VH-VL binders against q9nrl2r1430to1533. Designs and how they scored, part 6

Target 1, 104 residues: q9nrl2r1430to1533
Amino acid sequence: GGVHELSAFEQLVVELVRHDDSWPFLKLVSKIQVPDYYDIIKKPIALNIIREKVNKCEYKLASEFIDDIELMFSNCFEYNPRNTSEAKAGTRLQAFFHIQAQKL
Key: E = the ipSAE of ESMFold2; O = the ipSAE of OpenDDE; V2 = 0.75 times the mean of E and O plus 0.25 times the DockQ between their complexes.

## First folded at step 11 (VH-VL)

Design g1 (framework fv_iluzanebart; at its last look DockQ between E and O 0.46; V2 from the best seeds 0.00; counts 0 for: pae O 8.5 > 2)
Fold by ESMFold2, look of step 11:
Structure g1 (fold): chain C 104 residues (1-104), chain A 122 residues (1-122), chain B 107 residues (1-107)
Amino acid sequence: as target 1 above (104 residues)
Amino acid sequence: EVQLVQSGAEVKKPGESLKISCKGSGYRFTDYWIGWVRQMPGKGLEWMGIIYPGDSDTRYSPSFQGQVTISADKSISTAYLQWSSLKASDTAMYFCARQDYYDSSGYYFDYWGQGTLVTVSS
Amino acid sequence: EIVMTQSPATLSVSPGERATLSCRASQSVSSNLAWFQQKPGQAPRLLIYGASTRATGIPARFSGSGSGTEFTLTISSLQPEDFAVYYCQQYDNWPLTFGQGTKVDIK
């Protein structure tokens, strides 16, 4: 979308990065540390990539931005069992995201 | 403009400690990996390891694990390479470089520091 | 560890002519290969990533090709500033590894 939407996207991403539960999402999962991750997750995404896409104005619609954020959480829940620290952090950060997105 | 500025050349004796620096500017320092590369006199390039300053996730080449310490201070956008006890064989040019990190396979270096020459001899 | 082997060790070429550099990996690295240029006393400069994608600001005379285990860097019309050492680097698996370099000298 327009300049207002891009500023709102940046603000929201900054809030997500600052959240205590952002640690699983800051950068792409390491293929070396988690060898099977990319056999399971075909559309990997992370907050640093989303932040760069906002900075480079690559989102044309708000729905594209929201879709990348939701894809990030979906990947987390697909790969990680619900009892893991990663999945619990994902649940809490996603709830925070939904609250912040309502305020846009 | 993306820049990596390294600390100046060092002349040291065997057994001394040393910490060299790499300051990043013109980009968000915490969003990119910083790697260190050694080039011994007349030789090629050797990857030593990398750090993600955002969370200090650090990974070493097996050849350098336990030989050096890679660290970062994100408050001043600076990465470090450190020896506790230098050897004459540590004489080399040392580069820092930023890794462009778009997908799981994006571990190539897009911007390089100017290099720090370390000379270790009696 | 994936061994990267470059050939020739030295390539003598006249200005305006084509230079062709080879890089071979000990196992497949898919297209996860980069090329760097290094002049004496200077830092390396990224030329090509993804085997064939030119980095931002790199002149069109530089092109890369190949996949799997065999890769080529071509300089279509060598300029005076192109006399340097060229390195390939794989980034398919850790540790990241470089080839030993090809020196491009004036003939």
Scores: ipSAE 0.039, ipTM 0.722, lowest interface PAE 7.4, mean pLDDT 89
Fold by OpenDDE, look of step 11:
Structure g1 (fold): chain C 104 residues (1-104), chain A 122 residues (1-122), chain B 107 residues (1-107)
Amino acid sequence: as target 1 above (104 residues)
Amino acid sequence: EVQLVQSGAEVKKPGESLKISCKGSGYRFTDYWIGWVRQMPGKGLEWMGIIYPGDSDTRYSPSFQGQVTISADKSISTAYLQWSSLKASDTAMYFCARQDYYDSSGYYFDYWGQGTLVTVSS
Amino acid sequence: EIVMTQSPATLSVSPGERATLSCRASQSVSSNLAWFQQKPGQAPRLLIYGASTRATGIPARFSGSGSGTEFTLTISSLQPEDFAVYYCQQYDNWPLTFGQGTKVDIK
């Protein structure tokens, strides 16, 4: 990859990663640590993957980028019960994302 | 083009410290795990440990836990493997490798460094 | 740890012949199994991941099969550049572990 000027997508990913509630989403879930995760989640995704896609200019529409982010949260809520730290973090981060996404 | 370039061969004595490096390029260094593999002369591959430069999450093989330190400096896209006190038995080729996380739930290495030969002798 | 055992230790094959390499895990590793090729003085090269998926740029003559505890790497028609050592590696459980390797040499 080369050096790219920061786009709106890149900046938003940076802000998501830097958020205090990003820890469940920074990278894909480890099957070693969560053995049944990929039996339940069929379309895994994480911020590092989304960032890579942005870097490679794979998002042609903002809606595509948003869809991947929403998928990331959907996966979290599908696997994690509401009262878990992961789900709570996801709820807060998603709210933050929705506010920032209005700027796209 | 994805590349991992390791530091040059080392000749050391027992008791000396050493830190070797692995620099990644052609991709976002913080987005992929980077691991270290030992290969003693004429022997097979041994997984030592792995680090995620994005958050410095580090995992070690029990055989290497406490024997080496794995670290990364994401500002220069470089991973490190270091010893505080080398032994003759540390003589080996050391490879760094990138873990592909897009198409698998596991840890397989799709790109490898050229290796760093470490020779420890009195 | 999960012990990976490869067989045979050495496989002598003539150019153009089929080579079959085995890898056995001491417990199930599902499909989290990779195959690597290593030539003298070189770093290993990824051939197969997910037990049966060829890595980018790997010739079609290489194929992987199996799941659970038994895995096979097949080279349908051995080429001169295929003489090397082959390693399997599981990434289902910590610590990650490699097989001891199978050397494919010329008969």
Scores: ipSAE 0.013, ipTM 0.667, lowest interface PAE 8.5, mean pLDDT 90
ESMFold2 (binder alone), look of step 11: mean pLDDT 91; pTM 0.922

Design g2 (framework fv_erenumab; at its last look DockQ between E and O 0.04; V2 from the best seeds 0.00; counts 0 for: pae E 11.8 > 2, placed apart)
Fold by OpenDDE, look of step 11:
Structure g2 (fold): chain C 104 residues (1-104), chain A 127 residues (1-127), chain B 110 residues (1-110)
Amino acid sequence: as target 1 above (104 residues)
Amino acid sequence: QVQLVESGGGVVQPGRSLRLSCAASGFTFSSYGMHWVRQAPGKGLEWVAVISYSGSYKYSVDSVKGRFTISRDNSKNTLFLQMNSLRAEDTAVYYCARVGGYEYSGKWGYYYGMDVWGQGTTVTVSS
Amino acid sequence: QSVLTQPPSVSAAPGQKVTISCSGSSSNIGNNYVSWYQQLPGTAPKLLIYDNNKRPSGIPDRFSGSKSGTSTTLGITGLQTGDEADYYCGTWDSSLSAVVFGGGTKLTVL
């Protein structure tokens, strides 16, 4: 923590959060709203969790950071049919991420 | 000219290990998820495992968990299936198959289905 | 025993139409795209239909797919002797985190 210059990971998370298609991923899925979600998704994750891990310097390698981001998208595509708004948003956001991740 | 070629099959006794390979050519291997699918003699298709394009994520059928491991070497355009503690019921033709279309972390194996298959390699487990 | 259910066999004369059904549940066919595979005798499977109703290049329009609810159907018109094969439906099952196949349907051309 503390005030410091944003790392590449921090900057990328900021860009992901600001993206128009980030809305499905900002925070964990509500168990109340989606009761069966956690019966299916065993490794839930969201951008707010990833951001906190970045802030705590828990990512030592870019691959670890990328793995969590990909897990986030994988969860979305596992639970949601491809024709849903969530899956479509995820597809676009993931494409954006893959482009930006080349800079890491 | 897209092609998958399996190898490593053979006859082994129960409890032994075997490592299958799948050599890919004619496409950007590192951009595609890959499956293993097997077919026992005279039986239907049974999915075995899938691995993402980067190798970061893997899933496998329950009957092989703890015994089989899927992996890949993108620098060599090769998919692997390490099979340990083999059983008679593992006897089958083993196919490798490509996830259709560019695969990121989307619908596992069914983004565009399994659009390319190898000709298979035979594994026989018997005493 | 298969997660997806298919009839074990269907048959028809050349030139006729046949349909092969595949039934599942909400966690597989209901929420995921379905593919169909053709396996000619002694050969590896080949992708026939993907995304419920799309044909890969090289697959003639005699083959069609449709999906409704938790079931899907493969249609074959203008049946040819060369269509004699086993046909499998397949999809992702979200609850199992696995690919699941039907038990296969043997198509005989009379």
Scores: ipSAE 0.013, ipTM 0.667, lowest interface PAE 9.5, mean pLDDT 89
Fold by ESMFold2, look of step 11:
Structure g2 (fold): chain C 104 residues (1-104), chain A 127 residues (1-127), chain B 110 residues (1-110)
Amino acid sequence: as target 1 above (104 residues)
Amino acid sequence: QVQLVESGGGVVQPGRSLRLSCAASGFTFSSYGMHWVRQAPGKGLEWVAVISYSGSYKYSVDSVKGRFTISRDNSKNTLFLQMNSLRAEDTAVYYCARVGGYEYSGKWGYYYGMDVWGQGTTVTVSS
Amino acid sequence: QSVLTQPPSVSAAPGQKVTISCSGSSSNIGNNYVSWYQQLPGTAPKLLIYDNNKRPSGIPDRFSGSKSGTSTTLGITGLQTGDEADYYCGTWDSSLSAVVFGGGTKLTVL
């Protein structure tokens, strides 16, 4: 939790948001488009929510931040069939995340 | 260029069946969830059903459960509504509508609204 | 009675501003994204606002949306005679497992 970790979390979230494959993860999944999503996915999370938690200093450990990012990907893989554009984007963004997280 | 065209409406007696079709063009149909929405004469909008982009998830309004089935054929860019055991109360204009989306760096992003509507097909259920 | 409540009608003169309210509950507006639709006479509905307050491409910025608690509002400034239409709010309702619409508001531009 210090100022340097907050800056690192902010920078990583910005890199994720700017990645070409971030589109399924920018905001919470639509209840209108996919109304059963919240019955299946019990802990919804998205990049805009994670950014807000960084802004509010809600992450006390880097592991808590990483857990939310990984939860975001696991939700994607649990809900979406593996051959979908969403699941493929999730695979690529997760790989990017793992590389970027090593730099911290 | 983006277009939805409903067909299959008509005048039928109560208890009969109809199958509505919605032909999609000008966009990647298999990337979008789809709705059916109806509007009785002189009345407001009533949601009927939704189907996810792959067809894996479906929901419908309680009044049509067990009677109406939403489905899709992504290889033919077509959405369907099978309507069985029709009642007078099902009389309406039926619209198909696309869950909203936008292109984002070569991928489709979604936004939460029905952004493209067909012009509707009329179903009249009367004796 | 509709789960989402809209006034049945509103009116204002050309050039004026009008707001159209839509109220619901935590199972719908409170926890879900809201959309607004314009239906011109004799036509299909058209998406006007999505994700509570965002405009699709081609919708002028004199249309705006907002959400507070379990209520949402469509704002229209610089009213034109072409804005005369029925307006519907819509959202998911988790208790009903359904999309719900308001009953509609007829806007008259006098």
Scores: ipSAE 0.008, ipTM 0.603, lowest interface PAE 11.8, mean pLDDT 86
ESMFold2 (binder alone), look of step 11: mean pLDDT 91; pTM 0.943

## First folded at step 12 (VH-VL; framework fv_iluzanebart)

Design h1 (at its last look DockQ between E and O 0.04; V2 from the best seeds 0.00; counts 0 for: pae O 10.3 > 2, placed apart)
Fold by OpenDDE, look of step 12:
Structure h1 (fold): chain C 104 residues (1-104), chain A 122 residues (1-122), chain B 107 residues (1-107)
Amino acid sequence: as target 1 above (104 residues)
Amino acid sequence: EVQLVQSGAEVKKPGESLKISCKGSGYSFTDYWIGWVRQMPGKGLEWMGIIYPGDSDTRYSPSFQGQVTISADKSISTAYLQWSSLKASDTAMYFCARQDYYDSSGYYFDYWGQGTLVTVSS
Amino acid sequence: EIVMTQSPATLSVSPGERATLSCRASQSVRSNLAWFQQKPGQAPRLLIYGASTRATGIPARFSGSGSGTEFTLTISSLQPEDFAVYYCQQYDNWPLTFGQGTKVDIK
């Protein structure tokens, strides 16, 4: 809560959200739209959830933050064939993330 | 030029093992899925499974899960399809295909091997 | 798995005529739908991807339309080289699945 200067985690999340390939990851998958998603993905996560965790200072280590981001991508690749738009977007976004994460 | 070259025709007996190959060239082998498609004589295309040579991620059709093994050797840009014990019903043409990426629009199977004919009879 | 159903099984068309092929998915595949052409003794060839985008080198007479569960491949003016079997394929979910094919032959 409150107004504060963006941390490195916050800045990275902002950059991820603003990326053109963030659309599959902005929020949790709708069970209505994808009925079998949560039968396959056991640890769902999305950028809005990660952003909330950052805002609540739940990440004490960079590795914890990175683990959640990687989980997000892992989920995408587990559910989606690589020839789907989601998987392709994920591949590009993950590459972007890996570059930015070096700054953490 | 992208090419997929498959191994030659096979004539086998029931119970025998078999491993056929698909060699890719003209592109980065580790960056694209390679799939296998079965086509029984006079029948349609059946998706068997697919492998991503970069990390060996492999996905099977439920109909072929446990019936065949898909693998890849990225050091020689080659994908494999193998049976531990062939059946007469495995007689078919087998194609490998590469999943290519177009402009941000998607991946598609735009390059195919020439096919490998497998005949299994006693 | 997502079942892809094509119709008709066989379509007889005269050269120069319009051919319309249908493909139905048992559940939505959004626009993750491709069309392939296969001639005897040859490997399949990609025609359309993303439901409506022609692959490189594919003549303008081929067009794809549809989204969700209903898709159509149209050949505006059938050429002699177009007589073949056509397959649709979804790549929206595992496992990837093909339709059973539509044979386009000469009337």
Scores: ipSAE 0.009, ipTM 0.645, lowest interface PAE 10.3, mean pLDDT 90
Fold by ESMFold2, look of step 12:
Structure h1 (fold): chain C 104 residues (1-104), chain A 122 residues (1-122), chain B 107 residues (1-107)
Amino acid sequence: as target 1 above (104 residues)
Amino acid sequence: EVQLVQSGAEVKKPGESLKISCKGSGYSFTDYWIGWVRQMPGKGLEWMGIIYPGDSDTRYSPSFQGQVTISADKSISTAYLQWSSLKASDTAMYFCARQDYYDSSGYYFDYWGQGTLVTVSS
Amino acid sequence: EIVMTQSPATLSVSPGERATLSCRASQSVRSNLAWFQQKPGQAPRLLIYGASTRATGIPARFSGSGSGTEFTLTISSLQPEDFAVYYCQQYDNWPLTFGQGTKVDIK
């Protein structure tokens, strides 16, 4: 990607972080608070990591950026039953992401 | 590029207050844990506590709970370690360190400040 | 809290020879173990995380192994710049804890 794509990735990540439903995704899940998480989720990722990868220009293709965002949601739905606050927040944030990604 | 710059050495008397600082640059300050480590003269390293400046999530080692305050001011990318009443036993070198989150393994720290020497004597 | 015990306290090794440092945890920390190097008057430097993964820029002569409660740092061919104190640190459970350190002297 080019400079315009990187600016768009930055804008999208900022919008995701500002969304009211971002709270489960801001940073990696704590092993102290959720001891079994990393036994179940093998490719963990969070918005702070994605933001730093954008800042360091580590995404070479837009698809790589999109894949990390979708992995973040997939992890949430794999670990959390659909009736949990985390899964509901994930559903709403993913819908928001899909709308914003059309601008990408 | 990532830098942690600590405030200068301090000479204090028992009972005085002190606040030392750790300024982060070259990264998104609110996206990483910052921790404080004590090293008493001639001794090893000892974690005091950590803070996530993005949401102020703060964790203290039991030996330091209630003995110090760890805080951050994200508007100036600065973490703090603070004593309300210093003791002679607080004489030590104090380091700040930033977490590096590049895998799923948890909390390890790759970037360190230069250290702040605190001397408490009457 | 998890107690980390390092051995030996001091290790003397001839240049070019192998150094082996041990770290034992009081309970399993899985592979959530880091090794640090600290030279006099300097801040610690991360060498190894995840028990066996070298941090960026760390020479291949440094290697880590182990899991659970027993861990080893190996320096395969000791160089003059490797004189330092080495600390292990677990990050499996709060609070984070260091071992007491192993001082490596070059003969």
Scores: ipSAE 0.016, ipTM 0.671, lowest interface PAE 7.6, mean pLDDT 88
ESMFold2 (binder alone), look of step 12: mean pLDDT 91; pTM 0.921

Design h2 (at its last look DockQ between E and O 0.03; V2 from the best seeds 0.00; counts 0 for: pae O 10.9 > 2, placed apart)
Fold by ESMFold2, look of step 12:
Structure h2 (fold): chain C 104 residues (1-104), chain A 122 residues (1-122), chain B 107 residues (1-107)
Amino acid sequence: as target 1 above (104 residues)
Amino acid sequence: EVQLVQSGAEVKKPGESLKISCKGSGYSFTDYWIGWVRQMPGKGLEWMGIIYPGDSDTRYSPSFQGQVTISADKSISTAYLQWSSLKASDTAMYFCARQDYYDSEGYYFDYWGQGTLVTVSS
Amino acid sequence: EIVMTQSPATLSVSPGERATLSCRASQSVRSDLAWFQQKPGQAPRLLIYGASTRATGIPARFSGSGSGTEFTLTISSLQPEDFAVYYCQQYDYWPLTFGQGTKVDIK
């Protein structure tokens, strides 16, 4: 992708990390503390990984960047029941993401 | 460029306290785990524990639980390893290391500090 | 905890020859296995992760293979800078554990 797309991805991921509801998504879920997570979630992803992929210019298309962020939310909703703090945070952060992504 | 710079060598007596540091630069410090590894003279590598500076989530190897404290100050991009009361058996080289993000599973560490030699003698 | 056992403890190899290092896990670690190189007085250096993927900047003469409980590091043509101690490390389960090391010496 071009330099304008990479700058926009960088700005968006910074805004996601700063959001109060980012806490379930900052880093990968611990295998030690949640041993069954990786038996259920086959494509784990988190904001720190997405941020580094942006920094290393690993996204060639905007759709690849968006797909990773949406995968992050999809994993949250697959593993966590809707009444959990994690799922509620995911719903609010996803709504924020959709608003911020329109600014691209 | 990612760098981890550790504090200088220490010479201490048994019973003294000590806090050694590891300063990260060239990356977003709060987004990566930092771990500590001990290497006793002539011996192999031992993981002591890890910390996620973004939320201070800290995990210890069972052999080191209660023996050391791992902490971080994200405002100055620095992780710490500390002892309240040193023993002669704490004489070792101590490394800090950062998680490589590329593997989305597990914890392996690509970037290492230069090491801090701690000598505890009577 | 998962015990990582390396063999041999010391491997004597002539420059230009092939070195083969073995690492066994006490239970399956899938492919969550890394190899490190450590020279005297230096920090460890990542060579291989995911059992077989070379880390950035690692020469092609280093290759890794295996899965489950049995893993191999191969150095196809030893260079003078390759004489060091090599450690395997599993990262599938906490606590993270290293093998005891294999020292590669000049024969």
Scores: ipSAE 0.006, ipTM 0.637, lowest interface PAE 9.4, mean pLDDT 87
Fold by OpenDDE, look of step 12:
Structure h2 (fold): chain C 104 residues (1-104), chain A 122 residues (1-122), chain B 107 residues (1-107)
Amino acid sequence: as target 1 above (104 residues)
Amino acid sequence: EVQLVQSGAEVKKPGESLKISCKGSGYSFTDYWIGWVRQMPGKGLEWMGIIYPGDSDTRYSPSFQGQVTISADKSISTAYLQWSSLKASDTAMYFCARQDYYDSEGYYFDYWGQGTLVTVSS
Amino acid sequence: EIVMTQSPATLSVSPGERATLSCRASQSVRSDLAWFQQKPGQAPRLLIYGASTRATGIPARFSGSGSGTEFTLTISSLQPEDFAVYYCQQYDYWPLTFGQGTKVDIK
């Protein structure tokens, strides 16, 4: 296979995944672990899904990419109280994202 | 000193509306969640819902969703719990409680109001 | 919602003895588990938060432990003022939920 330089979207996803606070967002919430999650969250999304969309070139605009990332955080804050580890991690990760997104 | 002071006992009839209050003092009211807890006579504690006065983010227990309304007026550091139409089964003690937060330790409900007794009887 | 189940319903203990209260969660809770004490005619009082951190002013005889779905409140040497109802509560997920309580009374 060939070696390719990561796009801006790809690079940002990599940085998000590598962040210490990414653990709530790496993959979709387990229905087994959180049975009521999908009764509340109607548009589930996670970094692995976003990464796939990036790899498939489904994002034509930076705004579309940003919208999905924001949805990911919105879901977290909708389901989790601010005191949860997930919400606390999300708050920090979102702040990081907002800084990095300015470079897009 | 942190304090939560609730409004006085209420005696109501079924069908009547009611709004009880919880006033916080001694801390930044907008920075902490305020929750409401029901305790029916001789029974346990039930979380009804919680509000963050800073942005009015409000969450309800499914059991109480649509049954009550939680609100807050941050200008007077007061949270509210209200019913549009009381039922006899709403007879209970109602507590408000503050949720404190530490970055490394999470939240905990460290201060409670003294409770408001609501009696609904025909 | 996460169902919190406490056991036993009533625990009879003599002063000076150890009291062990159990709280089981219907699904895994990380660290956001609290214990409260309530006496008749009073509001609940926070004892433990984060599953094992003792609240300010709470005597050392109170301790919390556990992880996942099993949690325990221990009173190492029961004092007369410790006879009360104890509740566990999770705040990891919406909605916040309490256990049904354990009454600690005098043997």
Scores: ipSAE 0.005, ipTM 0.622, lowest interface PAE 10.9, mean pLDDT 90
ESMFold2 (binder alone), look of step 12: mean pLDDT 91; pTM 0.924

